VH-VL binders against q9h9l3. Designs and how they scored, part 81

Target 1, 176 residues: q9h9l3
Amino acid sequence: PRKMVAIDCEMVGTGPKGHVSSLARCSIVNYNGDVLYDEYILPPCHIVDYRTRWSGIRKQHMVNATPFKIARGQILKILTGKIVVGHAIHNDFKALQYFHPKSLTRDTSHIPPLNRKADCPENATMSLKHLTKKLLNRDIQVGKSGHSSVEDAQATMELYKLVEVEWEEHLARNPP

## First folded at step 22 (VH-VL)

Design Md14
Fold by ESMFold2, fold request of step 23:
Structure Md14 (fold): chain C 176 residues (1-176), chain A 120 residues (1-120), chain B 108 residues (1-108)
Amino acid sequence: as target 1 above (176 residues)
Amino acid sequence: EVQLLESGGGLVQTGGSLRLSCAASGFTFSNYAMTWVRQAPGKGLEWVSSITYDSDFTDYADSVKGRFTISRDNSQNTLYLQMNSLRAEDTAVYYCAKARRAVAGPFDYWGQGTLVTVSS
Amino acid sequence: EIVLTQSPGTLSLSPGERATLSCRASQSVTSRYLAWYQQKPGQAPRLLIYGASTRATGIPDRFSGSGSGTDFTLTISRLEPEDFAVYYCQQYYSDPYTFGQGTKVEIK
């Protein structure tokens, strides 16, 4: 069987008024939650807003960060050929400037059976924090020091496991 | 404790073949990229080849490309280097090294090395 | 290919002295991808510094790394008897990955 990884990214603000989201950290975990990759990434553009309250990114992290082009190459070597699990994963792929095959992509923000388990509307886009609290009895993204992309990637994988059998069967019957 | 143990070195004639193995323990082998580095007698270190955690990507030094093949068996926690068309200049101690992540570099643990001697 | 040139080739010093080892790259290297290794006679190399300045696990604070661009430095603030060895810099930014030719630190 094809191997699965989970990804989560943190972004900072670049461009006019800091409104463009640029990749500043990427964490990838395997099926068991072991860390395969966790790097701070230097965007190719000037950082206007570190968004530290949510991203956890500070100026000190950028001093020894991996340049975006190099980090992207490393990350894609890990993701290629894998089922990639994420939460609102289109944002992560956009920040990576990358398209992953739809047949190999799993987005925990768009899985109706997962929402149903959480007693949430099947069509709603639910936050990772909410789903994790409801279904795993775990608090993530605690405090004002920013998110941990390792913690978030691990939570995302655990959430997917709750619906993996059902959703993989659904996708086999309904190829994208 | 991380341990890397190379084996399969020895004396071989020019044009011959040899297969090196590196047995890994004390860490989750399948999470990390692996690398071969060699050191000719009295010389410095030379990177030979690297392989990603899942084998999907490999890289080689120009001096060995087309002759050497890196591979791994994650179920056996073993790294391999198949060396074909050996030349006298391939004589070296061969080290296996563990990267700190799923892609190459930096190399935080090294084996003790295995000597390959190629006689002309 | 990025060529790394280390200087001096040999550094003869007494215990307790400060050692300064240089590594110059033929073109700019992102500091994230510059490492230093120590190799004692008859032993495998040991990672000392990665990311130009980050000490690897278990490395004493007398070892420090600095530099960026083309110029990098390894400093040993007070040489101990166990520090007499060969030191290599390495770039792992682009293939082929390359090492410098080494600096031998020996007892005067």
Scores: ipSAE 0.500, ipTM 0.829, lowest interface PAE 2.9, mean pLDDT 91
Fold by OpenDDE, last read:
Structure Md14 (fold): chain C 176 residues (1-176), chain A 120 residues (1-120), chain B 108 residues (1-108)
Amino acid sequence: as target 1 above (176 residues)
Amino acid sequence: EVQLLESGGGLVQTGGSLRLSCAASGFTFSNYAMTWVRQAPGKGLEWVSSITYDSDFTDYADSVKGRFTISRDNSQNTLYLQMNSLRAEDTAVYYCAKARRAVAGPFDYWGQGTLVTVSS
Amino acid sequence: EIVLTQSPGTLSLSPGERATLSCRASQSVTSRYLAWYQQKPGQAPRLLIYGASTRATGIPDRFSGSGSGTDFTLTISRLEPEDFAVYYCQQYYSDPYTFGQGTKVEIK
């Protein structure tokens, strides 16, 4: 069986008007929730909007942040060949400028059995915060200090584990 | 308490082979990259080889590339270094060292080292 | 590879004095990836500082690290008898990992 990791990234705004989402933090945990990676990352372009309210990223976090190219190399050493679990994970991969095989990707924002378990419409896109509260009775992303990517990655892994057996069977019958 | 115990060192002739082992305890071995660092008598530290937490990636110093092989058995909490085609300049104390992270990092714990002597 | 050059080669001081050790990199290194080690005779190295300025667990506050870019410094504010040893800087920023050649802090 393939090893699983969960990833969560925080992005800041770069480019004109800060509309480009650039990777500024990445957290990766293993199946047990142990942190394998957690780094602040320096985008190659000037940060226009830290998006602190959501990202939790502040200017001070970028002082000795890992340059994007270096961080990307480190992260890919973890992700390559793994089943990667994330929430709305396409955003993470886009910011990372990396495209993981779909067959090895698990997006908790698009798992109908997970929504069903949370008494949500199967085809709806629910937030990580909502699913975590409903299914794990845990509050994440509390306050206005921004998200914790480690906490979010851990929650994502725990959510997936709730439906892992069923979903893996489904994927086996219906490969993406 | 973190412990790293090297073994397998000894006297070997030029061109010979030796296999070092490092028994790890006191931490979740499978979550951390491991490394070998050597020190020739009276000399400084030299990085030899590293392996990621899951063995997916390995790296070697140019001085040992093609001759040494790093590996690990996470089920046994053991790190290995297979050394072939040994040379006199490979004579050194070989240290097993734990990285702080899964794929990289500083070496926060070191073993006592094991002496490898290569003679003609 | 990134070459780390330490200076001075030997530093002769008395207990109670301030020690300043330098480590210069051949190219820029992000501070997060610079470490310092202490090695006493007959012993394995011990991590002192990582991320250029963060003390490892159990390291006394008389040890401090600073620097950025290509210039890094290890400072021992007041030397204790047990601090006389060889000190190495190391970068783990890029492959291959490299060490400085070491600075020996010896008793005057």
Scores: ipSAE 0.923, ipTM 0.954, lowest interface PAE 0.5, mean pLDDT 96
Fold by OpenDDE, last read:
Formats: structure tokens, C-alpha cells, sequence
Structure Md14 (fold): chain C 176 residues (1-176), chain A 120 residues (1-120), chain B 108 residues (1-108)
């Protein structure tokens, strides 16, 4: 069986108006939920909007943050060749400026059997928070301190595990 | 309790080969990068080689590239260092060290070391 | 490679005194990738500080690390008899990983 990891990233706003989403934290967990990677990351451009309410990122987190180039190298050493599970994972890959093979990507925001299990429309895009509550009876992303990328990555992996067998069979019959 | 136990050290002639082993316990071995660090008698510490948690990536000091090979068996919680074409300057205590993370990091646990002596 | 230069080479002090050890990098190192190790005679190295200022598990609070850029410092506020050893700084910021040449803290 292929190695599998789950990833969750937090982004801050860069560019003249803070509209560019830049990687500011990345967490990666293995199949068992063990943390393989968790670092604050310093974008190459000046941060205009920390998006703290959502990202949980504050200015203090950037003081000794890992430069983007260094972090990217570390992260790619983990992701390369693996099945990567994420929620709305295209955003993570975009921020990481990395292209992972579609055949090795699992996006829990686009898995119809997962939505069905949660009594949601199969073709709807449900939030990680909602799916986690419905299927794992767990509250994530609570409070005002922002998201925990480790917690979110772990939840993402656990959600995928619920439908792994069915979904992998589906993908085998219908390769992306 | 984390334990790292090196073995395989000994006396070897110049040009010879030796294989070191490091038996790990007390932690999930397959989740962490592992490293060999050596220390010549009366000298400082020198990084030798590292391997990621899943063996996908290895790295070597220039002084040992092409001669040493790091590997691991996660099913047996064991780290290896195959040393070929040994030189006198390879004489050192070789330490097995656990990285704090899967890919990199500081070395939060060390073995007791195993002595490798290369004679001319 | 990043060369780490430690100073002084030897530090002679008495128990109870404050020890200040320096580690200078040949180029800037992000603080989170700077570590300090202690090696007592006849023993393997032990991690003291990582991320420049974070004490490893079980390390007494008399040990502290600070610094940024190219200059890092390990401080032992009050030397205990068991603290007389060799101390190494290390960077794991870029390949290859490198150590300083060490500072020996010896009893005066």
C-alpha cells in the first residue's frame, strides 16, 4: 500500500492589498495522526493581512518562522510520491507552489461518499468543521484563536479513513 | 524510554568495510529521521549522514560521499551505516542520533556510540 | 557550508558562577534551527537547547539559549558540578548540518 499523509496549511495575505494567499503554517500528519511536520513559515513577501481570525497566525509567529524556500524543501520531502489527503487541498498546493499528481491527491471536500455518510448532498462542498462534527462528533476550529492546522490535518485524515476503502476502489475504476 | 544502541564498531584495515547498526526503542521509529554523527578521538562532532523517516531521502557529508551508505529497516527499528573504502581519518566514535522530526531537526536522543578504528 | 565558531575554546569557572558561551555562524541562521548540546566526559552528547532558546525535555532552567542571525549564546546561570563538560552548537538550517568546534567548561 502507498504511503499516505494528510496536510493542512494556514495562509496569510501578501501583495499590495493582501489578496495573495501565502503559506504561513504547514502541518502534515501520517496515517495514524502522528505529526510529521508543523512549522510556521515566513512568506517571501511582506505580510499585509495575517487573517488571524481564520489562520491563527500572528506577527509573533513570524519572528523565527522558517523561510518559505526552506520550508518548501522540507515539505516536499514528505509529500513526494505519497498519497496526500487534504480538505480543499488545491489551496494548500497553490500556496506551497507545488503540483502534486492528481492520481495521488485526495480532497475530502470533494468525496461524495463522505458527504453521503454525513447526510449531506453528495456534490456539495462541505466544510471540514461540519464533516468533522457530523462524522467524528468532534468540534474543531472553535474559539477565536484561529485554526489549528495540526488538528485540521488529523481530522482530515480521520475523515478520509472512514471512506478510504470505498473511495480507493472508486478511483481504481475511475482514475482521475 | 528512548534507547539507541549502536553496534558493529571495531578495528578495520584501510580500504576495508564495516557495517554499523543502531537498534532503536522507546519511540515510533518510523516517524523520525535518523542520523549518524561521528567524533574522532579528542575532536569535535561531525555530521556524517541522515535518512528521512521513510528512507525516501538520504544525505551525506562530502567526506563520506560515495563510500558510506545509510539505510534503515523500520520493521526492525534499526538504522544502518555501511562504510566502505575506510580511511584512517574515518577513525571515530560513531553515534546514532534521533531527529526530533520526520525529515529534519535537532538530535534529541543519542546512542552511546560505537568505536571504529581504521589502521593503516 | 555554514561554519559555526564557538568561543571561548575553554572557559574556566567555579561552581556557582555564570557561564556564557558564544556561537557565531558564517552566515545567518534562522533561530529555530540552532541547537546546543552538552557532552560530559566519556558520554554521548545530550541535547540542551533547540530553536536557539527552547530547553529540551528534562533540562534544568539554569540553561538558557538566545541569539539570532549569526550570533548565538548559551548561558548557564549558576554552574553545578555536573555542568563541567564540552558544549557544542549546531545548525540544521541548511545542508550539511554542522557543529561548532566546542567550548570546554572546566573547573577553575
Amino acid sequence: as target 1 above (176 residues)
Amino acid sequence: EVQLLESGGGLVQTGGSLRLSCAASGFTFSNYAMTWVRQAPGKGLEWVSSITYDSDFTDYADSVKGRFTISRDNSQNTLYLQMNSLRAEDTAVYYCAKARRAVAGPFDYWGQGTLVTVSS
Amino acid sequence: EIVLTQSPGTLSLSPGERATLSCRASQSVTSRYLAWYQQKPGQAPRLLIYGASTRATGIPDRFSGSGSGTDFTLTISRLEPEDFAVYYCQQYYSDPYTFGQGTKVEIK
Scores: ipSAE 0.923, ipTM 0.955, lowest interface PAE 0.5, mean pLDDT 96
Fold by ESMFold2, last read:
Structure Md14 (fold): chain C 176 residues (1-176), chain A 120 residues (1-120), chain B 108 residues (1-108)
Amino acid sequence: as target 1 above (176 residues)
Amino acid sequence: EVQLLESGGGLVQTGGSLRLSCAASGFTFSNYAMTWVRQAPGKGLEWVSSITYDSDFTDYADSVKGRFTISRDNSQNTLYLQMNSLRAEDTAVYYCAKARRAVAGPFDYWGQGTLVTVSS
Amino acid sequence: EIVLTQSPGTLSLSPGERATLSCRASQSVTSRYLAWYQQKPGQAPRLLIYGASTRATGIPDRFSGSGSGTDFTLTISRLEPEDFAVYYCQQYYSDPYTFGQGTKVEIK
């Protein structure tokens, strides 16, 4: 069977008025939640807004950060050929400037059986924080110091496991 | 405790083949990239080949491309190097090294090495 | 390929002296993907420093690394008898990963 990983990214603001989201941290965990990759990443453009309250990224993290081009190459070596799980994962792939095959992509923000388990409307887009609290009885993204992409990737994998059998069977019957 | 133990070295004629093994223990082998590094007698260190945690990507020094093949068996915690078409300049101690992450990087643990001698 | 050039080739010093070893890269390694290794006769290399300046687990604080871009330095602030060895720098910034040719630190 095909190996599965979970990814989460933190972004900073670049481009005009800091409106472009650029990759500044990426964490990847395996099925068991072990960390395979966790790096701060230096965007190729000037950082206009660190977005620290959400990203957790500060100037000091960029001092020894991996340049985007190098980090992207490292990350793609891990993701290629894998089932990749994420939450609102389109944003992560956009920040990576990367297309992952739809058939190998799992997005916990858009899995109806997962919403059902949380007693939420099946087609609603639920936050990772909300699903994690309801289904895992854990608080993540606590405080004002920003998100942890390691914590978020681990939570995302645990959430997917709750519906993995059902959802993989669904996808096998309904190929994207 | 992390342990890496190379084996399979020895004396071989030019044009011959050898297969090196590296037995790993004390860590989750399948989470880390692995690497072969060699050292010719009296010389410095030379990177030979690396393999990602899951075998999906391999890379080789130009001097060994097409002749050497790195592989791993994560179920047996073993790294391999198949060496074909051996040349005198391949004579070296071959070290197995563990990266600190799923892709190659700094090598935090090394085996004791196994000597390969290629005679003409 | 990034070529690493170490200097000096041999450094003859007495115990208690300060050693300064240099590593120069042919291209910038600005996301400090540089490591230093120690190798004693008949032994495998041992990781000393990674990320240009981060000491590996169990490495004494007399070892320090610095530098950025193309110029990197390993300093041993006060040589101990067990520090007489060969030292290699290594870049893991881009494939192929390469080592410097080594600096031998020997007893005067």
Scores: ipSAE 0.454, ipTM 0.807, lowest interface PAE 3.2, mean pLDDT 91

